VH-VL binders against GMP synthase [glutamine-hydrolyzing] subunit A (guaAA). Designs and how they scored, part 1

No score or structure here was measured in a lab: all are predicted.

Target 1, 190 residues: GMP synthase [glutamine-hydrolyzing] subunit A (guaAA), of Methanobrevibacter smithii (a5uk20)
Amino acid sequence: MTILVINNKGQYNHRIQRSLQYLKIPTELVPNTLSIEEIEAKNPIGLILGGGPSIEGAGNSEEYIKHFDIPILGICLGHQLIAKAYGGQIDTSNTESYAKVEINIVNDENLFSGLAPKMEVWSSHKDEVKSIPDDFEILANSNLCDVESFKHTEKDVYGIQFHPEVHHTPKGSTIFENFYEICKKRCNND
Below, numbering starts at 1 at the first letter of every chain, in headers, positions and changes, except where a header shows other numbers; Kabat numbers aren't used for antibody chains.
F, E and O stand for the ipSAE by ESMFold2-Fast, ESMFold2 and OpenDDE, each averaged over both directions (binder to target, target to binder). V2 = 0.75 x the mean of E and O + 0.25 x the DockQ between their complexes.
[cut] marks letters that were taken out.
The coordinates of atoms that the task and the answers printed are left out; those that the model quotes come from them. Centres of patches stay.

## First folded at step 1 (VH-VL)

Design e10 (framework fv_emapalumab)
Fold by ESMFold2-Fast, scan of step 1:
Structure e10 (fold): chain C 190 residues (1-190), chain A 124 residues (1-124), chain B 111 residues (1-111)
Amino acid sequence: as target 1 above (190 residues)
Amino acid sequence: EVQLLESGGGLVQPGGSLRLSCAASGFTFSDYAMSWVRQAPGKGLEWVSAISGSGDYTYYADSVKGRFTISRDNSKNTLYLQMNSLRAEDTAVYYCARGTYIYSDYGRWAFDIWGQGTLVTVSS
Amino acid sequence: NFMLTQPHSVSESPGKTVTISCTRSSGSIADNYVQWYQQRPGSSPTTVIYEDDQRPSGVPDRFSGSIDSSSNSASLTISGLKTEDEADYYCQSYDSSNYWVFGGGTKLTVL
């Protein structure tokens, strides 16, 4: 079944689609302006919310987060959109990131399976999640950012602040493989 | 009072080298990605090269890749373009330009502040 | 790699409305933002539209931008045309393969 990639106008949304295609994961890159009805008509088993320049430009992404109960993975801006949708706080980072960072994986279940204890990732962001919403757990942190990744305690809703879809994140494809396994398990058990 | 001032242009023979400079003032230079954009006499705008705020990431148009090097010195608020193996088709006014967005999404980047330009003439 | 194609020239009388198109050769025009620049003779370019349809402070509301996915193009529209609008206009977009690309430019004549 298909994972839809929501195009939030960031420079790497096409790379998310390409990464999934190379992994033989059925996927389609779609505009963030599609209605709930149009998304439902495509019958996705999961959503990936791509990166973008700002929350204001995220189209219907927050509506997708609140409406759908299939697994959701937010990347960069998508991570921040998930935090916002659930009542977390986003603010300017102490340091603008355009760099490789080493993240510490504190929970290696599901999304980070096979990646603990540490992973090199590429980050490109000005803002970050300063406080996580209630019922969320931190999955990874770094010296530059306290919330590199999180998940909802009960739902299959995940965020990552970094970009797994670029060459500079060497093990990024494993995150997509792990997310696909989450989607397949959810689909088979619903 | 945000401004960009280019210097270093001039006449050079084919195969020669020039180094362009762009002095920035009135803003926090390290917060912004910077670009070089050129314009041949009587022709349109052509993007040449870009560099991230940190200086760690650089991008080049295919026409200059391997010949030109963009760099910056954030302590001096200065952008550079080292041009090697110059060709007649490199003849242009070279503009220093700032990206409008302080975020890393380069697709959203408009060029909001432009310098006056510096003329590079490669004669053959 | 993609290209952006503009008409070489457009002309219109003062007070009228003119529209300048910018057509993308491959990939969708909606895949990334489109900016528009104005360059008067002997001057550096200035931004008149950014992010498809946004105006910088100081740019009059006579200038507007739009995207039409069906024609794979962006448009700059200038209403209430004034003689000082006479200039070259350039569209610009981005993708990860050939980065920042400018259209060939359109010379606007106001007479």
Scores: ipSAE 0.000, ipTM 0.475, lowest interface PAE 14.8, mean pLDDT 86

Design e11 (framework fv_emapalumab)
Fold by ESMFold2-Fast, scan of step 1:
Structure e11 (fold): chain C 190 residues (1-190), chain A 124 residues (1-124), chain B 111 residues (1-111)
Amino acid sequence: as target 1 above (190 residues)
Amino acid sequence: EVQLLESGGGLVQPGGSLRLSCAASGFTFSSYAMSWVRQAPGKGLEWVSAISGSGGSTYYADSVKGRFTISRDNSKNTLYLQMNSLRAEDTAVYYCAKDFSEWLGYDYYYMDVWGQGTLVTVSS
Amino acid sequence: NFMLTQPHSVSESPGKTVTISCTRSSGSIASNYVQWYQQRPGSSPTTVIYEDNQRPSGVPDRFSGSIDSSSNSASLTISGLKTEDEADYYCQSYDSSNHWVFGGGTKLTVL
């Protein structure tokens, strides 16, 4: 039972893999150029879409979002890719490229279990989600970004604009643990 | 078997200096952040300093900034604490401690292995 | 910087349950992980709880941790008290600037 980390070429993708390995969560970092059939052959219980420099460089990530019915977590660029795949709007952010941000957790169900009411996170992005897609709900916001995190109302598809995989995000490992629990629960119910 | 062994403690006069060492074995030393934590006789634990696995990042408690310097020699698997301008309030058992995780990978910030401690007494 | 405040001492009989509190003076207790350390007389500290409520291997399930945002405190609960649980207990947290803070410690006496 493996969680695949999709490498979208950002500087922190290897840290996502290392975070999962340290938590003893079976994982593999894979290129974003793998076909749907190649991903299916690895039999993942969940996908994490890593950060990256641009939507144009995201390879097959949008196709993965639209095809797979296993839990998906998008980080930074991955968050924006999920919004794009479901019809949301992405635009340039006023957020500084490197900043510690306090987020307000609006919904602590599942992904944010144990983390309410606020947590400090590391933010490193130029664009952000300006309007959420239909059938999505906001899980967290901040004074720098209206959509720090969201999820599909029916599907286990989550996005977070910040980086839980870096040293500067306290309790970031809890997000990975919570996502793993979501994946295990989905696997057991299917 | 992970082991941490402190040395270098002793009696020193106010204003003096001491260098503490912590010899590490049983794990990949360069991959883990290390800390110094002290405990004055009959008192509680107080964090003193921390250093990343590579040695590129160091952090200090406000009570020791400018007086103490944490460093490490990864080729010798040894952690150091250089203590200058010592005060009576620095009298304590000094523990070295291994962080649960690699400094740059996670925000766990807890010590999973502690040494036996070395006593530093600052008196005239 | 913030302070973590613990009661100086708590006492309870063998077999009973005791709870030790750890209150944060500023900022939310839930903003950063809380750890709990046990120190028996003449010994180095050992971790009994990490990341608010997790137990290291070898720590009995009688030890549990929790967070209460309304009182801005963390708690260590020890059920089924045994004489060997007699020790000093310290909570510890941190901020995003990599400054660790220990509570003042609580002496647990098992009467």
Scores: ipSAE 0.006, ipTM 0.482, lowest interface PAE 11.1, mean pLDDT 86

Design e4 (framework fv_emapalumab)
Fold by ESMFold2-Fast, scan of step 1:
Structure e4 (fold): chain C 190 residues (1-190), chain A 123 residues (1-123), chain B 111 residues (1-111)
Amino acid sequence: as target 1 above (190 residues)
Amino acid sequence: EVQLLESGGGLVQPGGSLRLSCAASGFTFSDYAMSWVRQAPGKGLEWVSAISGSGDYTYYADSVKGRFTISRDNSKNTLYLQMNSLRAEDTAVYYCARVPILEWSLYGGFDYWGQGTLVTVSS
Amino acid sequence: NFMLTQPHSVSESPGKTVTISCTRSSGSIADNYVQWYQQRPGSSPTTVIYEDDQRPSGVPDRFSGSIDSSSNSASLTISGLKTEDEADYYCQSYDSSNYWVFGGGTKLTVL
């Protein structure tokens, strides 16, 4: 019951792996250049798409989003890649974020279970999702970003613009625990 | 290889001002948050201020808020601390310290420290 | 807000083992990472333990860190004590409300 972390070359991808390991969640950090067949051979129950410096450097991530039907969580760049894959719009934020941000949780089902109504998070990004794709709903917002988190209305596909894997996001581990529960439920019901 | 070199300390009168500098080398300066930590003679370590890698976010201990200003010039790999309205209680060695908050780094801690510069506030 | 409390001093003979505690006044010690710094007289601090129990390159394996949730404390343990281990030792933690908090420091004397 392994969750694969897709390394999109961002500064925090190894921290995602470490967070899962501390929680005793079976995990492996893999290059974003693996083929669909290579990912399938590892038999994952979920995918986490890590952060990265650019969409151009995201390797096969968009193809993973379109191909796999297991739960997917996108973090920072991964969040933006999900929006792009489903037809949303990404653009430069008014101000680069490298700060603590208070997010408002508007839907606490599944991914944000136990975290409502507000959460302090660490943010490090230049671009943001300006409009969500059709069939997506917003889970969290802030004064600095309208789309801090979203999910597909029918699929277990989630995005978060902030970084739960850094120490400066208190209770960030709860997001990983909640995602693991989503993955286990999907695996056991399929 | 990583070096932090401080300057600007000295003797000042109460109510005076002083500007400390920390020249960084051996790493990509803008990738790291930076901090000032002080130590009064014969006393323990006390955190003073920190600044994000971009310079957009600053943090201060309550004892220095409104009097001290932290800043950085990433083009010059230099960290600054502008100290105004100095008090006798500000007498301390001031250390420049690197804050690695990223992959392979000390979360909530410091990995490299400068040699320190002594600030003496005395009449 | 919270405080970190350390004993003022500790002493032990060469070759023996010493443990220095760091107790958190509110909230769990496990809620945030703990670092340990060594400061010899006249010198700058240097990191001997980070993220509770990790050692930087160059720090001997005689140094180890641990967390004890039952006493709400972190500990620095130094085995095979040597004269060069004489120093002040500081624990330090962080949270979003207090930022960087240091313990009061412990003076280690090797007799």
Scores: ipSAE 0.007, ipTM 0.512, lowest interface PAE 9.0, mean pLDDT 86

Design e5 (framework fv_emapalumab)
Fold by ESMFold2-Fast, scan of step 1:
Structure e5 (fold): chain C 190 residues (1-190), chain A 123 residues (1-123), chain B 111 residues (1-111)
Amino acid sequence: as target 1 above (190 residues)
Amino acid sequence: EVQLLESGGGLVQPGGSLRLSCAASGFTFSSYWMSWVRQAPGKGLEWVSAISYSGGSTYYADSVKGRFTISRDNSKNTLYLQMNSLRAEDTAVYYCAKDQGYYEDYSYGMDVWGQGTLVTVSS
Amino acid sequence: NFMLTQPHSVSESPGKTVTISCTRSSGSIASNYVQWYQQRPGSSPTTVIYEDNQRPSGVPDRFSGSIDSSSNSASLTISGLKTEDEADYYCQSYDSDTYVVFGGGTKLTVL
């Protein structure tokens, strides 16, 4: 029933919670220091890993990625944490992104349903995913970043480098609606 | 961890100049809007100026427009306020503050404040 | 351009609840987020509420924020008042021309 938002201490984690609440999606913002057992006790149908200032400050996020088999969406730092957990490479961007960016949606199934072919998004990051893990596919790219979004080929594990939770991303709420549909479908099939 | 440290305040004559500095540490300085906020003795908070993450956009209170210049050096994690043509009514503690926002059409509020530096303009 | 108006002072006994209002003179208070700052004597301001009703880590849940569109105001509510809550409180919002607009401040006395 509930999607848990993991607070990785970035500027916009509370906005993820507010975006879900506005959409009437049951949600709770929780510290990234909660144990796996504490997360399990909350019985979530999905996890969103929020943004944050560094991988070092991400608490137990990588453990959550590796342990849980419910749908996971990583935003900004969360996107990078997913790539790292699965063996991808993260490095400093050639051009730092702190502006509106137009992304090209190359696969609009599920997470990007209704958003193709292009979307204006807000990006605020210094690092980016340079090499995706073996079992992942790219869902979106831009002139500034080759991997704006990706998905595990078999699991409902998604990453987006940009911020759908800010008003600077005009259609960001659709991504949350789409993720909720993924979570509900998974919950009904388990 | 996250800190802002102001310096450069002092006593100056009317018509004089001062340059304030704010040294930032513990966060990615280049990603955030920064503000200067002042407080006259026994008075409330008054916003003075703000600068975008890149330095490309600046805002000023009408009371200081044309006299004060905000700037930043992202390579040194330092914010500056150049104050010219100082008046007695500029006497205040000047605070450096980190805005949560990195986009100019909206202030998300201040989440980190410095200790302040006192500027006294008197004859 | 708009102004944010706060009562100059409020006073209440320990353990009671106090509410401080912040009224916007023109345009909707809900058009932009409202923040609340606490300033104890001799100290720098600290944020107690941001984005209308969110609390920073370390701020007690006795502090809450709300928006009332009918009175065009934001409110800071402090329950279970303690002597250390004695401070000046400032609301703040956004204006496209002036960037940051502060309220005049409210001195809270806990007696």
Scores: ipSAE 0.000, ipTM 0.455, lowest interface PAE 11.6, mean pLDDT 87

Design e7 (framework fv_emapalumab)
Fold by ESMFold2-Fast, scan of step 1:
Structure e7 (fold): chain C 190 residues (1-190), chain A 122 residues (1-122), chain B 111 residues (1-111)
Amino acid sequence: as target 1 above (190 residues)
Amino acid sequence: EVQLLESGGGLVQPGGSLRLSCAASGFTFDDYAMSWVRQAPGKGLEWVSAISWNSGSIYYADSVKGRFTISRDNSKNTLYLQMNSLRAEDTAVYYCAKDLYGSEYYDYFDYWGQGTLVTVSS
Amino acid sequence: NFMLTQPHSVSESPGKTVTISCTRSSGSIASNYVQWYQQRPGSSPTTVIYEDNQRPSGVPDRFSGSIDSSSNSASLTISGLKTEDEADYYCQSYDSSNHVVFGGGTKLTVL
């Protein structure tokens, strides 16, 4: 019943863990160097891939994305890692994002339930997803970034470019609550 | 630029009470978690308490839980520590510390105040 | 809950390299970020390393941090040692209950 947070060494990974703890969601922050077998031994119901300084420093994250069928949420770098794993294009943003941004929610099913039509989020990234993979759909966009959030069309694999784990994203806890509901539904249907 | 100024320290008898204040300037106070850290004379650093930006999350060291209360007034850019049932082992310099990454939770301390001395002695 | 253990003192000559260890008693040192603070006599602590190995603006590149999972410890390394590096150094992490944990501190003497 645990959601594992994969530590990609970004500024906010420990805050993801604390956000889940506040919501009474069982969680553990784990190194991105754990083997597939070590993660399986922890029997997680979902994975959250945290932010980090670079794709090169992401450890085994891409292997986790390709191996596991449980729900996956990628945050910031995690969002970009998901895009890369499925064949999308990542490149440098036209403008560095270190600001409060208003995103437009174009699909409010599941992850964005209760948040449409717009929400204020905090953004801290240099790179962004320029081209989404073929089997993905955009869930949110902004004036600064065309792909603020996406989802696999058939799998419970979600990405968000912004940070729901900081207080500058006032409704960020709702995203974690919604992800937990996705994880529970998947578990109940198995 | 960033400044944290503690006040309210002094001499108090065992069982007494004291209230510390920390006046913050040079940053957006209500964007950051704040902590109190103490240091007994000639000893190491000991974390006392932390409070999130909106007072929604509050944490205490086991040694002070039930005796100390942390609070903040964002309209005055001020952090407080109410200390009750003081003991000789509470004698220390008390530092106000700012969290580096504005959050509902604390991480680590990028700025520290000068400290205020609390002496608990009969 | 856990303890962080540091040597009480270390000493070295100017120009040489010194390493200060910080060992976690229970659970993995890599489970939570480790920070390092420098405190000179009569002064407040200042951050020299954060998030295991990151250096704040203004801290010389002679200061570096590392994690060694095999010994369950973090290390602060100061190369090209200068007399102004003489200070007490504290490691710091936090536990799963959101409590901040400090090491006991290490007094660095530069000969």
Scores: ipSAE 0.006, ipTM 0.496, lowest interface PAE 9.2, mean pLDDT 87

Design e8 (framework fv_emapalumab)
Fold by ESMFold2-Fast, scan of step 1:
Structure e8 (fold): chain C 190 residues (1-190), chain A 127 residues (1-127), chain B 111 residues (1-111)
Amino acid sequence: as target 1 above (190 residues)
Amino acid sequence: EVQLLESGGGLVQPGGSLRLSCAASGFTFSSYAMSWVRQAPGKGLEWVSAISGSGGSTYYADSVKGRFTISRDNSKNTLYLQMNSLRAEDTAVYYCARDTYTVEYYDSGSYEYFDYWGQGTLVTVSS
Amino acid sequence: NFMLTQPHSVSESPGKTVTISCTRSSGSIASNYVQWYQQRPGSSPTTVIYEDNQRPSGVPDRFSGSIDSSSNSASLTISGLKTEDEADYYCQSYDSSNHWVFGGGTKLTVL
């Protein structure tokens, strides 16, 4: 019952792995260059798409998003990659975000269970999702970004623009625990 | 081969100024956050200051804030520490250290460890 | 803002095992990665453990790191002690203000 963390070459991918290990969630950090067949051979129950410097450097991440039906959580760049894969639009933010941000949680089911109505998060990004895909709903917003988090209406595909894996996001571990519960529920129902 | 070479240390009187340099080679300098860490004779390590890969973010220990300025010239692969209003307590070997790999675009300034260290340069503040 | 506390000195015989602790005064030790640096007399520090328990290339498997949340401490364990292991050992982490925090250092003597 392993969650694979896809290394999109951002500074915090190793911290995602560590956060999961601390929570005793079986995990492996893997390069974003692995083939679909190599990912399938590892038999993951979920995928986390980590942060990174650019969409161009995301390797096979978009192919993973389109191919796999297991739960997917995109963090920062991963959030933007999910939006792009489903037809959303990404553009440059008014101001680069390198700061602590308070987000408003508008839907606290599943991923944000136990976190409503607000939480402090660490944000480190230049681009943001400007247009959400047709089959997605917003889970959280802030004064700096309209789409801090979203989910597919039918699939267990989630995005968060902020970083739950850093200590500047005090309740970030709860997001990973909630994602693991989503993965276990999907695995047990299949 | 990653190399960091400090220079600019020496004897200076209290209240004086000194500028340290660290010449970096063997890696893409602009991709890495850099720090200065000092060690007083016979004492432990004390972090002094850090700078992001782009130079856009700087951090200082409370003991040096307002007196020291960290900067970098990525075109010359060189890190600097401008030290003003020096005190006897600033007497130490100053090490240049490379922080973990950071990518500027998604770099929040949250850096974790030092994977390479220079040989150090001694600063003595004495009356 | 926190402090990392280490014992000032430890000593052990060649071939034995020694453990050096690093205790965080506030906040969880597991909130940030802990690194360990070795500084032999007259030398610059070198990394022996990074990200809690990882070894750099060239560091022998006699060196290991661990985290104990119940004591809010990180530990560096060195087995099969050799005279060349005599050094000062420093733990290091960082705080919410993006400040790097070093422990006070532990002098290891191999008798």
Scores: ipSAE 0.006, ipTM 0.523, lowest interface PAE 9.6, mean pLDDT 85

Design e9 (framework fv_emapalumab)
Fold by ESMFold2-Fast, scan of step 1:
Structure e9 (fold): chain C 190 residues (1-190), chain A 122 residues (1-122), chain B 111 residues (1-111)
Amino acid sequence: as target 1 above (190 residues)
Amino acid sequence: EVQLLESGGGLVQPGGSLRLSCAASGFTFSSYWMSWVRQAPGKGLEWVSAISYSGGSTYYADSVKGRFTISRDNSKNTLYLQMNSLRAEDTAVYYCAKEGWYQGDYSYFDYWGQGTLVTVSS
Amino acid sequence: NFMLTQPHSVSESPGKTVTISCTRSSGSIASNYVQWYQQRPGSSPTTVIYEDNQRPSGVPDRFSGSIDSSSNSASLTISGLKTEDEADYYCQSYDSDTYVVFGGGTKLTVL
């Protein structure tokens, strides 16, 4: 029942691994260069796509998004990679975001269970999702970013622009717990 | 290598004002969050205020909110704490502290200054 | 808001192991990282543990940190205790309302 964390070379990927370990969630941090066959051989119940410095440096992440039908959570760059993979638009933010941000949770099912109506999150990004893909819905927004979180309408594919793995996001562990519940339910129903 | 040097402490009467400065060197000052932490004589550590790398976000302990203002000048590698309406309970050594990870992932205070003593008494 | 509670003092002989606890009053101790600082008399604090269990460069492996969800506490453990370990130790975590929360501090005496 392992969740794999895809290392997109961002500075916080090790913290995603630590957060899952503290929650007793089986996890492994893996290079974003693994083939689809190598990922499949590890038999994950879910994937978390970590942050990183650029889309160009994301390795095989977009291929993982398109191929796998297990739950996927994209964090920061991972959020943007999901939008790109499904045909959304990514552009430079009006202002670089490196701050605590209060997000409004508009849908508290699954990923945001127990967190509505608002939560304080840490944001560290230059780009943002400006246009969500057709089959996605917004889960959270803020005064600084219209798409703080989204999900596919049919699939368990979630994105969050902020970082739940850092202490600046005090309730971030709840997001990982909720994602693990999504993964376990999907595993039991499939 | 990394150095934080506080100055501006001294004796002040209740209701008075002081401005503390912290001169930073040995790291890219503009990339890190900074904090002020104080310690009353013989007592424990108490966090006072924090400021983001750009100065765009500031945070304050309830005990100082509305009286103290944190600011920074990245061109001078200097952190400030403007203290107004000082009370006897503000008597403490004030430490300048650097947060340990860049671009807003606060993991710990990796470096502390030597501290500057503020005494509020008549 | 929450408080972090530490014992006021602990004592142990050289060469032995000592453990200092830091208990969170509300919410899970695992919700945010816990740091540990060492402060010798007349000196500034220095970090001995960050992010629950990580050691800064130069800190001996005799220092270790852990989280215990059953007691809702973090612990600093110092093995092979030396006289130079005598100091005040502070735990610290993060809260969204108060930003930084410190424990009350523990005086470690090595005798």
Scores: ipSAE 0.013, ipTM 0.519, lowest interface PAE 7.9, mean pLDDT 87

Design f1 (framework fv_felzartamab)
Fold by ESMFold2-Fast, scan of step 1:
Structure f1 (fold): chain C 190 residues (1-190), chain A 122 residues (1-122), chain B 107 residues (1-107)
Amino acid sequence: as target 1 above (190 residues)
Amino acid sequence: QVQLVESGGGLVQPGGSLRLSCAASGFTFSSYAMNWVRQAPGKGLEWVSGISGSGGSTYYADSVKGRFTISRDNSKNTLYLQMNSLRAEDTAVYYCARDYWEGSYYDAFDIWGQGTLVTVSS
Amino acid sequence: DIELTQPPSVSVAPGQTARISCSGDNIGSKYVYWYQQKPGQAPVLVIYDDSDRPSGIPERFSGSNSGNTATLTISGTQAEDEADYYCQVWDSSSDHVFGGGTKLTVL
């Protein structure tokens, strides 16, 4: 029961893999150039779309978002890719974020279980989600970004703009544990 | 070639002040967080202070909070450490060090200057 | 707050494997970095993220990190590897924390 981490060429993708390994969650880091058939052959129970320098460099990530029905978690660029795939709008932030940020958790079900009401996170991004799709709801916000996290209202598709995989996000491992629980629950109910 | 060159060290009396400078070259200075790390003679390494690429966030070791101020001038590719209320235990070689990854404040230091000696007599 | 403990010295013969430990409570949950410092020189990063090498660092340098101990391993140790070695982590309570350092002697 493996969670695949899609390498979108950001500086932290290997840290996502290591975070899952420390939690004893079966995982594999894979190139974002793999075909849908190649991803399916690995039989993942969930996908994590890692960070990266640009939408143009995201390989087949948007195709994965549209094709797969297993749980998906997008981190930083992955969060933006999910918004784009479902018809949301991404644009340049008024101020680049390269700092510790306190986020307000609006909905603590599933992904943010045990983390409400606030948590300290590390942010490193130039762009942000300006408009979420109609079928999404906001899970967290901050003074720097209105959409720190969101989820699809019906599907197990989650985005977070910050980086849970770095030690500057002290409770980041809980997000990975919570996502793994979502994946196991989905697998057991299918 | 990527280089960091420290200057401004010297001998000061307890309670005195010094300002250290670090001149950076060979990379986009504003894209990297910068740090000061010190080493007392014959002793180990101790992190002192860090600053984000934009200068918007600063961090300090508990031993220097309220006494030291880190700052940067990205137009001049220069990092500073203003040291006030100096104590004998501040005696050390002070290194300027670049954060490992562009655009963030991380855990590691990939490029270091040669250091500048600060001696506080007591 | 995490405290990192290193042995003060390690000695090996040329060609032998040197192992330098870095102990800290639950250090396996953190990323460990290793620095080499030769006399009169600034430190040089030799391992990042527990086990990865920067460009230009010889393949004989490797690292591991599990439980309460991280280890720097130098296989086929050479005379030029004689130096002080420091481990380092980031901790939410202490920011950047260095170990006390280990002097490696190659006899």
Scores: ipSAE 0.014, ipTM 0.560, lowest interface PAE 7.3, mean pLDDT 88

